# Miniprotein binders against q6w4x9r395to579: the designs that were tried, part 27

Target 1, 185 residues: q6w4x9r395to579
Amino acid sequence: GHCSLEGGSFVTTFDARPYRFHGTCTYILLQSPQLPEDGALMAVYDKSGVSHSETSLVAVVYLSRQDKIVISQDEVVTNNGEAKWLPYKTRNITVFRQTSTHLQMATSFGLELVVQLRPIFQAYVTVGPQFRGQTRGLCGNFNGDTTDDFTTSMGIAEGTASLFVDSWRAGNCPAALERETDPCS

## First folded at step 19 (miniprotein)

Design xf2
Fold by OpenDDE base, fold request of step 20:
Structure xf2 (fold): chain B 185 residues (1-185), chain A 89 residues (1-89)
Amino acid sequence: as target 1 above (185 residues)
Amino acid sequence: DTLREEAERLYDEARKLMREARRAFEAGNFEEAFRLAEEAGRLIKEAIRRAEEAIKKGDEDPWTYLILRYAQWFAEIVEEFIERVKEEL
């Protein structure tokens, strides 16, 4: 399964459903029992301009009971809040520079993350087949059905991205705004 | 303990009980499995309440939200298990 966060406000789920939103919060991208120690992948969005539609991805966070890894455009910060030199390695996670513009987080448990740092901060999430039907969050439920990807954290299927996205917020933030997807963007 | 810490403790205890419940179920001890699962259900619901209360009181730590989400998911698992156990009673 492949989930992408592109163009600052576009998301494509594991089931290949595209949608767009504008929010300024931390959101759960991927929750799964396949992630050790109650782990999750999160996305941090912030304002990039003055209008509500000017939002962008500014960081990706892996969070569990044992690990906190924050990948931003300029640094990788770990549990102690210290910026680390790459490669950074834990028991089952390695963060390293893939290219001059890309970082990669590799894991032993079937999660891969590629982060494009420039010119636009973007993220690409890949999960193994063992995650099928066992994911929740903005990346969807990875069950091959796009019609139920907007299932909220409370198990309610929503018709709009705004309510869906807000249900997965991991902070006290304003409501997300929904915009139509632009296939040309 | 903070509300978050209480939520985590309750969540962990609920998980422990469910492991025991599953073992009981596998052993054919369906009454015990049911009892343990029901207890796990009560604890996990309390964990959810604690986490929600923490958030309501201004806890904005993403971990608090995450533990809430896992507790909510686990509550569903407990409920499904209880229904399976009932079929064997």
Scores: ipSAE 0.840, ipTM 0.919, lowest interface PAE 0.5, mean pLDDT 93
Fold by ESMFold2, fold request of step 20:
Structure xf2 (fold): chain B 185 residues (1-185), chain A 89 residues (1-89)
Amino acid sequence: as target 1 above (185 residues)
Amino acid sequence: DTLREEAERLYDEARKLMREARRAFEAGNFEEAFRLAEEAGRLIKEAIRRAEEAIKKGDEDPWTYLILRYAQWFAEIVEEFIERVKEEL
């Protein structure tokens, strides 16, 4: 299964459902019992221009009981702020420079992350078939049905992306008009 | 222990009870499976309350949010299992 975060605000779920949102927060991108140690992939979005409707991806975080790995445009940071040289390796995770513009996180548990650093920060998540039907978060539930990909953290299928995205906040992120601003203005 | 640490402990214990409940169900011990799953449900609801209280009191650690979301998902799983077990009783 493939999930992508592109164009600063565009998401395509594991079930190929595209949507857009504009928000400034850390969001849970993927959680699954298939990730060891209660792991999750998180996406960090921030304001990216002079307009309140402009937000973009600025970092991707892998977090579990054992690991905290923050990948941003300028650095890879682990263990509460210690910058690391690449390649960086734990028992189950390797982060390395794939090309001059792309980083890759490879794992032994069926998760792969590719991050494009330039010209725009984008992320591509791949999970193995064992994740089918066993994911939640901004990447959807991977059950082959796009109509319930907007399942909130409370297990309720919503009809709008904004309510779905807001339910996956992982931080103090005041709800504001900016999250629901028309992207076509 | 912090409220987050209490939520983690309750979540871990609820998962342990559910593993035991599933084993009992597979063995045909449906009354035992029900008792264990009901207790897991009580623990997971308490874990949710502790994580929510931590956030309300200013815990902004993404880990606290992650545990809450896992506990909420697990609560759904426990309720579905309980309904399945009731059909066998």
Scores: ipSAE 0.680, ipTM 0.842, lowest interface PAE 1.1, mean pLDDT 86
Fold by ESMFold2, fold request of step 20:
Structure xf2 (fold): chain B 185 residues (1-185), chain A 89 residues (1-89)
Amino acid sequence: as target 1 above (185 residues)
Amino acid sequence: DTLREEAERLYDEARKLMREARRAFEAGNFEEAFRLAEEAGRLIKEAIRRAEEAIKKGDEDPWTYLILRYAQWFAEIVEEFIERVKEEL
């Protein structure tokens, strides 16, 4: 399954459901029992434009009981706050430079992450078939049905992206907007 | 212990009880599976409460949010399992 985070705060879920939101927060992209040590991918969004509602991806984080791997738009990779030379390996994770503009995090547990650093910071998440029906977060539930991809952290399917995205916040931050609120744009 | 640490401990114990409940269910011990799953449900509800209280009191650590979201998801799993066990009783 494939999930993407692209410019303008566009997301496409594992079930190919597209949506957009505007928020300044850390969000849970993907959690699953298939990730060891209670792991999750998280996405960090920040203000990026002249409108108060324009936001973009600035970092991707893999967090577990063992690791906090941060890949940020300043092209620095850290684990637990310490900068790392690439390629960087743990027992089950390898982070390396795929190309001059792309980094990759490969794992032994069926998660792969590709981060485009330039010209725009974007992320592409791939999970193996063992994840089917066993994911939650901004990337959806990977069950082949787009009608329930907006399942909140409480397990409730919502009809709007903003309520869904807000439920996946992992920080003390304002509620997300699905659509820009500036009528003058 | 901090509220986050209490939530983690309760979540871990609830998962342990559910593993035992599933084993009992597979062995045909449905009364024991039910008892263990109900206790897991009680612990996971308390784990959620502790994590929510930590956040309300200003815990901004993404880890606290992640524990809460895993606990919330696990609560659904426990509820579904309890209903499945009731079918065998």
Scores: ipSAE 0.751, ipTM 0.870, lowest interface PAE 0.8, mean pLDDT 88
Fold by OpenDDE base, fold request of step 20:
Parts: structure tokens; C-alpha cells; sequence
Structure xf2 (fold): chain B 185 residues (1-185), chain A 89 residues (1-89)
């Protein structure tokens, strides 16, 4: 399964459903029992301009009971808040520079993350087949059905992205706004 | 303990009970499985309440939200299991 966060405010789910939102919060991208120690992948969005529609991805966070890894444009920060030199390696996670503009987080548990740092901060999430039907969050439920990807954290299927996205916020933030997807983004 | 820490503790305890409940179920001890699952259900609901209360009181740590989400998901699992056990009673 492949989930992408592109263009600052566009998401494509594991089931290949594209949508767009504008929010300035931390959101759960991927929650799954397949992630060790109650792990999750999160996305941090912030304002990139003066209008409410000017939002962008500014960081991705892997969070579990054992690990906290924050990948931003400028640094990789770990549990103690210290910036780390790459490659950074834990027991089952490695963060390293893939290319001049891309970082990769590789894991032993079937999660891969590629982050494009420049010119636009973007993220690409790949999960193994063992995650099928066992994911929740903004990346959807990975069950092969695009129509139920907007299932909220409370198990309610939404027709629009705004309420869906808001349900997965991991902070006290303003409500997300929905916009139509741009196929050229 | 903070509300988050309490939620985590309750969540962990609920998970432990559910492991025991599943073992009981596999052994054909359906009444025990039911009892354990019901207890797990109570604990997980309390965990959810504690996490929600933490958030309401201004806990903005993403981990607090995450534990809430996992607890909520686990609550669904517990309920589904309880229904399966009831079919065997």
C-alpha cells in the first residue's frame, strides 16, 4: 500500500483515493496494530501563508511507546529533542539520506517512509501486505475500497474530507478545510 | 499519575485481561472468557474517559491522542469478542 502527502495539502490513501485539505495541526496518518509499541505515523501541517488555504506539510513524526522521530526539512529530531546526524538507527528503525533531496525511514516491521525535503516537503508511505485492512488514519484503511476511506476515528464514514481529517487530529487545532483535488498537483 | 498515565495503565491492564479472556475462550471456558472480557471492557472505557479528560483539560501531547485512538480501537475489539463469547454461552 502506498500513501502520499504531496503538494502541501494533498493526500492519496493506500486505496488510491485522492483528496485535499487545509489544516494546521498534527494528524494521525497511519495507526495500526502492525506497528510495534502502539506506533503511529503522524503528519504536522502548518500555515505557509496568510490565508487559511495556505497550509503545508512541515514534518512527519513516527511515534510509539519507545520511539519518537521527527523528520522536518531541516533536521531529524529524536526522543530527547536532539537533532541527530544521519544515518540514525534504533533497534528496528533506520533513518538515512536516500538522495540529496530525499530521506528514508526504513523499518523491520513493514513500514517505509520516503520524505522529499526540497523543493516541496512531501512524504510517501509504503506498508506491506500485512497491513491490509489493519490501518486507520488519513492514509485510510487499506481494504481495497475507496468509498470507505473517510472513516473517522469514531468509525463514521464521511462523505467529505474535512470531518474525516479533523477526527484524526492529534492536538487542539482549528478545523480543517476541504478543497477539491488538483490532478496537476 | 497524570490522566494520560492513568489511561495508559488502564489500557495496558485491559489488554492483559483480553489476552487472558482469549485463552479462556480457546480452552472452552466461555464464562470465564466473558467475565474477563467484560472487565477489560470496563477498564478500556475508563481509559478512554481518562484520555478524553486529559485532552479536555488541555493535554495537547500527540501521544495522549494516540493512546485515545488505540484505546478506542481496542474497545471495538473487546465488544466484538464479547459478542462472540455470548454466542457460546
Amino acid sequence: as target 1 above (185 residues)
Amino acid sequence: DTLREEAERLYDEARKLMREARRAFEAGNFEEAFRLAEEAGRLIKEAIRRAEEAIKKGDEDPWTYLILRYAQWFAEIVEEFIERVKEEL
Scores: ipSAE 0.835, ipTM 0.918, lowest interface PAE 0.5, mean pLDDT 93
Fold by ESMFold2, look of step 19:
Structure xf2 (fold): chain B 185 residues (1-185), chain A 89 residues (1-89)
Amino acid sequence: as target 1 above (185 residues)
Amino acid sequence: DTLREEAERLYDEARKLMREARRAFEAGNFEEAFRLAEEAGRLIKEAIRRAEEAIKKGDEDPWTYLILRYAQWFAEIVEEFIERVKEEL
């Protein structure tokens, strides 16, 4: 399964459902029992302009009981707050420079993250088939059905991206916006 | 202990009890599996409450939110297991 975080705040879920939101927060992208030590991927979004509709990805975080790996748009990689030279390896995770513009986090547990650093900070999440039906978060539930991909942290399917995204906040933050157009003229 | 630390401890305890409940179920000890799973359910509900209180009182650590989300999901799993055990009783 493939989940992408692209330009601005566009997301495509593991079930290929596209949506956009505008929020300034840390969000849970992916949690799953398949991730060791209560692990999760998280995405950090921040304001990228003066309009409420201009937010973008600024960091991706892998968090577990053992690790807090942060890959930020300023190209600094940290683990548990300590800056790391690449390639960086733990028992089950390796972070390395894939190309001059892309970093990769490879794991032994079926998760792969590719981060595009330039020209725009974007992220691409790949999970193996063992994750099917076993995920929650902004990347959806990976069950082959796009109609319930907006399942909130309480297990409730929502009809709007904003309510769904807000339920996955991992911080005290303003509500997200779903509107893709400018205010009415 | 902080509320986050209490939530994490309760979540861990609930998971340990569910591992024992699953072992009992596989061994055919369905009364024991039921008892252990119900206790795990009680602990996980307490874990959720502690994490929610921490957030309400200003805990902004992403780990607190992650524990809450895993606890909420685990509560669903425990409820499903209890219903499965009841079928064997």
Scores: ipSAE 0.736, ipTM 0.863, lowest interface PAE 0.8, mean pLDDT 87
Fold by OpenDDE base, fold request of step 20:
Structure xf2 (fold): chain B 185 residues (1-185), chain A 89 residues (1-89)
Amino acid sequence: as target 1 above (185 residues)
Amino acid sequence: DTLREEAERLYDEARKLMREARRAFEAGNFEEAFRLAEEAGRLIKEAIRRAEEAIKKGDEDPWTYLILRYAQWFAEIVEEFIERVKEEL
């Protein structure tokens, strides 16, 4: 399964459903029992302009009981809050520079992350087949059905992205909006 | 202990009980499986309440939210298991 976060406010789920939202919070992208130690992948969005539609992805976070890895445009920060030199390696996770503009997080448990740092901060999530039907969050449920991708954290299927996205917030933040204006334009 | 820490303990205990419940079920001891699962259900609901209370009181740590989400998912699993056990009683 492939999930992408592109263009500052666009998401494509594991089931290949595209949608757009504008929010300024941390959101759970991927929750799964296949991730060790109650792990999850999260996305941090912030304001990129004065308009409510001017939002952008600013960081990706892997969080578990054992690990906290924050990948931002300028640095990689781990559990101790300090920037680390790459490559960074734990028991099951390796973060390294793929290219001058791309970072990669490789894992032993079937999760791969590629982050484009510039010119636009973007993220690409890949999960193995063992994750089918066992994912929740903004990347959807990876069950081959796009119609139920907007299932909230409470197990309710929503018709709009805003309520769906808000249900997966991992912080105190204002409600997400669905706007047609491109924040990158 | 903080509310988050209490939620974590309750969640972990509920998981332990469910492991025991599943073992009992596999052994054909459906009464014991039911008892253990019901107890797990009570604990996980309390874990959810503690996590929600932490958030309400201003805990903005993403980990607190993640604990809540996993506890909520686990509560669904417990309920489904209880229903299965009832079919065997």
Scores: ipSAE 0.835, ipTM 0.917, lowest interface PAE 0.5, mean pLDDT 93

## First folded at step 21 (miniprotein)

Design ej10
Fold by OpenDDE base, look of step 21:
Structure ej10 (fold): chain B 185 residues (1-185), chain A 82 residues (1-82)
Amino acid sequence: as target 1 above (185 residues)
Amino acid sequence: STTRLRIEFRDISEEQAKKVEEIIRFEAEKSGVDVEFEYHDGRLTVEAEGSPYAIEWFLYMVRLRLWWEMDGVEIYVIKVES
C-alpha cells in the first residue's frame, strides 16, 4: 500500500483515494496493530500563508513507546528531542539520506517512509501486505475499497473528508477545512 | 456494555494537571467517553466511562498525546468492566 502527502494539502490513501484538506494540527496518518510498541505515524501541518487554505506539511513523526522520531522540513531528524546524525539506527528503524533531496525511514516491520525535503516538503508511506485491512488514519484502511476510506477513529464511515480528518487529530486544534480534489488536477 | 477506566497521575503539579485535563477532555469528547477529574496534593485522578471500544481508543490517544506533549508524566491505569 502506498499513501502520499503532496502539494501541501493533498492526500492519497492506500486505496488510491485522493482528497484535500486544510488543517494546522498533528494528524495520525497510520495506526495499526502491525506497528510494534503501539506505534503510529503522524503528520504535522502548519500555516504556510495568510489564508486558511494556505497550509502545508512541515514534519512527519513516528511515535511509539520507545521512539519519538521527527523528520522536519528543516532537514533535522530528532529522536526524543535530540538531534541525530544520519544514518541513524534504532532497534528496528533506520533513517538515512536517500538522495540530496530525500530522506528515508526504513523499518523491520513493514513500514517505509520517504520524505521529500525540496522543493516541497512531501511524504510517501509504504506498508507491506500484512497491513491489508488493518490500517487506520488519514491514509485509510487499505482494504481495496475507496468508499470506506473516510472511516473515523470511532469506526464511522463518513462521506466527506471533514469529520474524517478531524477525528484523527492528535492535538487540541481547530477543525480542518476540506475539499475533495484530485491531486493530479 | 460499558467499561470504567481509572487513570492516575502522580507527582504532578497543578499546572501540569491542568494541561493533562485539557488533553483528556478533548480526547474524551472525540471518543464519546464521560470523564471526571479530581486533583489533590500532587495526584490527578481521572474516572472515565464508555463503551469498550471507546475506552480503548480514548486510552490509546491519551497515552500517545501525553508521550508526545508532556514528557515525564507518569500514567497509571485501572480498568473495570461493568
Scores: ipSAE 0.722, ipTM 0.881, lowest interface PAE 0.7, mean pLDDT 93
Fold by OpenDDE base, look of step 22:
Structure ej10 (fold): chain B 185 residues (1-185), chain A 82 residues (1-82)
Amino acid sequence: as target 1 above (185 residues)
Amino acid sequence: STTRLRIEFRDISEEQAKKVEEIIRFEAEKSGVDVEFEYHDGRLTVEAEGSPYAIEWFLYMVRLRLWWEMDGVEIYVIKVES
């Protein structure tokens, strides 16, 4: 399964459903029992302009009972808030520079993350086949059905992205604006 | 069915309690969980009630957000009734 966060406010789910939203919050991208220690992958969005529609991805966060990894455009920060030299290694996670503009987070449990730092901060999430049908969050449920990707945290399938996205907020923040758009356009 | 959850925060300041309450109220609202709060002498007690699924997700999110937003604050799950 491949999930992408591109163009500042575009998301393509594991099931290849594209959508767009504008929010300034932290959202759960991926939560799954396949992630050890109650792990979750999250995305941080912030204002990129003066209007409410000008939002962009500014960081990706992996959070578990054992690890706290924040990847932003400028640095990688861990549990103690310190910027780390790369490669950074934990028990089952490695963060390293893939290219001059790309970082990669590799794991032993079937999660891969590639982050493009420049010119646009973008993220690409890959999960192994063991995650099929067992994922939740903005990246969808990875069950091969695009029609139910907008399933809320409470298990309710929504027709639009607004309530879906808001249900995956991981912070006290206002409701997101939703607009269905092909991120490849 | 309905599940009841009691959680406690010990040795927590009034200021911290207010922040915790804000987080919990937000997550409770999202999950459709009813919550009640009591703060007394450094202890915050939270009573939560909802469907089994709602309570499970509520608790997960509370733990996640406390870890993320409030380092050093420990949560104690005291009672679960189904």
Scores: ipSAE 0.797, ipTM 0.911, lowest interface PAE 0.6, mean pLDDT 93
Fold by ESMFold2, look of step 22:
Structure ej10 (fold): chain B 185 residues (1-185), chain A 82 residues (1-82)
Amino acid sequence: as target 1 above (185 residues)
Amino acid sequence: STTRLRIEFRDISEEQAKKVEEIIRFEAEKSGVDVEFEYHDGRLTVEAEGSPYAIEWFLYMVRLRLWWEMDGVEIYVIKVES
């Protein structure tokens, strides 16, 4: 399964459902029992221009009981707050430079992440077939049905991307609806 | 049915407790979980109540956000009752 985070805050889910959102928060991109040590992949978005509609990906984070790996737009890779030289290897994870503009995080548990550093910071997530029907987050539930890809953290299928995305916030951030009602606040 | 969860944080400052409370209030609101706090002599106790699914997700998110946002704060699960 493939999920992408591309410029302009565009997302394509594991079931190939495209959507766009606007927000400045950290979000759960992928959570699954297939990730060891209560692991989750998170995406950090920040303002990229003058208006709230101009947001972009600024970091991707793999977080578990064992690791806190941050790949940021400034091209620095850290684990548990310490900068790492590439290639960087733990028992289950290897982060290496794929090309002059791309980094790759490969794992033994079926998660692969490719990060494009330039010209625009983007991320591409690949998971093995063992993840089918076992994922939650912005990348959807990977069940082969696009009609329920907008399932919230409480298990409710929504018709709009905004409610779905807001449910996956991992930070004290205002909901997208509040921003829409008063963009000049 | 409902689940009652009791967790605590030990040897934390009042400033750390305020930050922990902010995280927990947000995650409780998001998950539909009711929470009450009690801070005494470096110990923060949290009583949480909600559906079994909401409590499970609430606890997961609280742990995840503490790992991400704070240093030197450990969570202890004291009791889970259904």
Scores: ipSAE 0.775, ipTM 0.896, lowest interface PAE 0.8, mean pLDDT 88
Fold by ESMFold2, fold request of step 23:
Structure ej10 (fold): chain B 185 residues (1-185), chain A 82 residues (1-82)
Amino acid sequence: as target 1 above (185 residues)
Amino acid sequence: STTRLRIEFRDISEEQAKKVEEIIRFEAEKSGVDVEFEYHDGRLTVEAEGSPYAIEWFLYMVRLRLWWEMDGVEIYVIKVES
């Protein structure tokens, strides 16, 4: 299965459902029991333009009980916040420079991440077939059915991307509805 | 229909406890979980109540966010009652 984060704020799920959202937060991109040590892949979005609605991907994070790997433009930071020379290897994970503009994180547990660093920061997530029907997050549930890819963290299928995306926040950031109803005082 | 969860943080400062509470309040609201806090002598106790599914996801997200956002804070699950 393939999930992509492109062009600032565009996402295509494992079931090939495309959507766009506008938010500045860290989000659960992929969570699955197939990831060891309660692992999750997270995506960090931030403002990218003059308009308040322009946001784009700025980092991808793999986080588990054992690992904290942050990939941002030209930097890989691990546990304790230290920048690392590539290639970087743990027992299960190898991060290496594929080209001058692309990094790859390869794992023994069926997750592969390719990050384009330049000219635009983009990410491409590939999971093996053992993940089918076993994923949650912005990349959807990988069950072969696009009609329920917008399933929230509480298991509710939504008809809009914004409600779905807001449920996957992994940070104290306001929801889109809260931003719209804020009196700006 | 309801699960009750008691968790505890030990040997944490008031500053750390406030940050943990902010994380827990946000995750509780998002998951539909009711929480109560008590901080005394470096111990923060949290009583949480919600559906079984909500409590499990709440606890997962609290752990994940502590790994992401805080160093030196351990969560102890004291009791889970259906």
Scores: ipSAE 0.785, ipTM 0.902, lowest interface PAE 0.7, mean pLDDT 86
Fold by OpenDDE base, fold request of step 23:
Structure ej10 (fold): chain B 185 residues (1-185), chain A 82 residues (1-82)
Amino acid sequence: as target 1 above (185 residues)
Amino acid sequence: STTRLRIEFRDISEEQAKKVEEIIRFEAEKSGVDVEFEYHDGRLTVEAEGSPYAIEWFLYMVRLRLWWEMDGVEIYVIKVES
């Protein structure tokens, strides 16, 4: 499954459903029992301009009971608040520079993250087949059905992204705006 | 089915307690969980009620956000009753 966060406000789920939202919060991208130690992948969005539609991804965060790994737009990688030199390796996670503009987080548990630093801070999430039907968050449920990708944290399938996105907030933030838009358009 | 959850925060200041309450109230609202708070002598006690699924997710999110936003604050699960 491949999930992408592109263009500042565009998301494509693991099931390849594209949507757009404008929010300035931290969101659960991926939560799954397949992630060890209650792990979760989160995305931090912030205001990038004056208008409500000017929002952008500013950081990607992986949290577990042991790690607090932050990859931010300033190219600083931290774990538990401490800046780390790359390549950085934990028990089951390695963060390294893939290219001059890309960082990669590789794991031993079937999660792969590629972060594009320039010109736009973007993220690409890949999960192994063992995650099928066992994911939740902004990246969807990875079950091959795009019609139920907007399933809220309470397990309710929504027709639009608004309540779906808001249900995955991981901070006390206002509701987001959404519009279904093809990121390739 | 309804699950009741009691969690505690110990050796916590009033200021910290208020921040924790803000997090918990927000997550409770999202999950459809009813919560009650009591702060006394450095201890914050939270009573939560909801469906088993809601309580599970609520607790997960509270743990996650505390780890993310309030490092050093420990949560104690005192009772889970269904």
Scores: ipSAE 0.885, ipTM 0.951, lowest interface PAE 0.5, mean pLDDT 95
Fold by ESMFold2, look of step 21:
Structure ej10 (fold): chain B 185 residues (1-185), chain A 82 residues (1-82)
Amino acid sequence: as target 1 above (185 residues)
Amino acid sequence: STTRLRIEFRDISEEQAKKVEEIIRFEAEKSGVDVEFEYHDGRLTVEAEGSPYAIEWFLYMVRLRLWWEMDGVEIYVIKVES
């Protein structure tokens, strides 16, 4: 399954559900029992430009009880706050520079992340089939559902992207701006 | 059904306790979980009550955010009653 974070705040889920939001927070992209040590993949969004309505991805974080890996817009990779020379390896995770503009995080547990550093900071998440029906977050539940409802962290279907996105906040942050309808509608 | 959760934090300062409380209040509001706090002599005790699903997600998010935002704070789960 594939999930993408593109442009200012455009997201396409594992089930190919596109949406857009404008918010400044850390969000749960993907949480699953398939990630070891209570792991989660998170995305950090911040203001871009001079307008409240312009936000963009500034970092992607893999967090578990064992790892705190941050891949940020400034091209510095840290683990538990310590800057790392690439390629960087743990037992289960390898982070390396794929090209002059792309970094990759590969794992032994079926999660792969590609980060485009330039010209725009973007992220592409790939998960193996063991994740089917067992994901939560902004990337969706990966169950092949053809519905167009947004399901919150409490399992409630919402009619707007902003309510759905706000439920996945991982920080004391203001609510996302509701600006656009789903482009596929 | 309703789940009651008691958790505590040991050997934390008043400053740390305030930060922990801010995180917990936010996550409780998001999850529809009722919380009560008691801080005494470096120990913060939290009583939480909600649906089984809400308590599970609440606890997960509290742990995740403490790991992300704070150092040197350990959470102890004392009781889980349904």
Scores: ipSAE 0.744, ipTM 0.890, lowest interface PAE 0.9, mean pLDDT 86
Fold by OpenDDE base, fold request of step 23:
Structure ej10 (fold): chain B 185 residues (1-185), chain A 82 residues (1-82)
Amino acid sequence: as target 1 above (185 residues)
Amino acid sequence: STTRLRIEFRDISEEQAKKVEEIIRFEAEKSGVDVEFEYHDGRLTVEAEGSPYAIEWFLYMVRLRLWWEMDGVEIYVIKVES
């Protein structure tokens, strides 16, 4: 499954459903029992302009009982809150520079993350087949059905992205705005 | 069915307790969980009630956010009753 966070406010789920939202919060991108140590992948969005519709991805965060990894445009911060030089390696996670503009987080448990740092901060999440039907968050449920991708944290399927996205907030933030749009448009 | 959860935070300041309460209230609202708070002498006690699924997710999110937002604050699960 491939999930993408592009263009500042565009998301394409593992099931290839595209949508757009405008929120300034931390959101659960991926939560799954396949992630060890209660792991979760999160996305941090912030205001990029003066209007509510000017939002952008500013960081990707992986949290577990063992790891805290923050990938932002400026640095990679780990468990102790200190910036680390790359490559950074933990027990089952490696963060390294893939290209001059791309970082990659590789794991031993079937999660891969590629982050484009510039010119636009974007993220690409890949999960192995073992994650099928066992994912939740903004990246969807990876079950091959796009119609139920907007399932909230409480297991309620929504028709639009707004309530879906808001349900995956991992911070005390205001509600997001949403508009279903092709990320390529 | 309904699950009742009691959690505690120990050796926390009143200021920390307020922040924890804000996090918990937010997550409780999202999960449809009812919560009650009591802070006394450095201990915050939280009683939560909701469906088993809601309580499970609520607790997960609380743990996640506390670890993310409030370093050094430990959560103690005192009892879970269904």
Scores: ipSAE 0.862, ipTM 0.945, lowest interface PAE 0.5, mean pLDDT 94

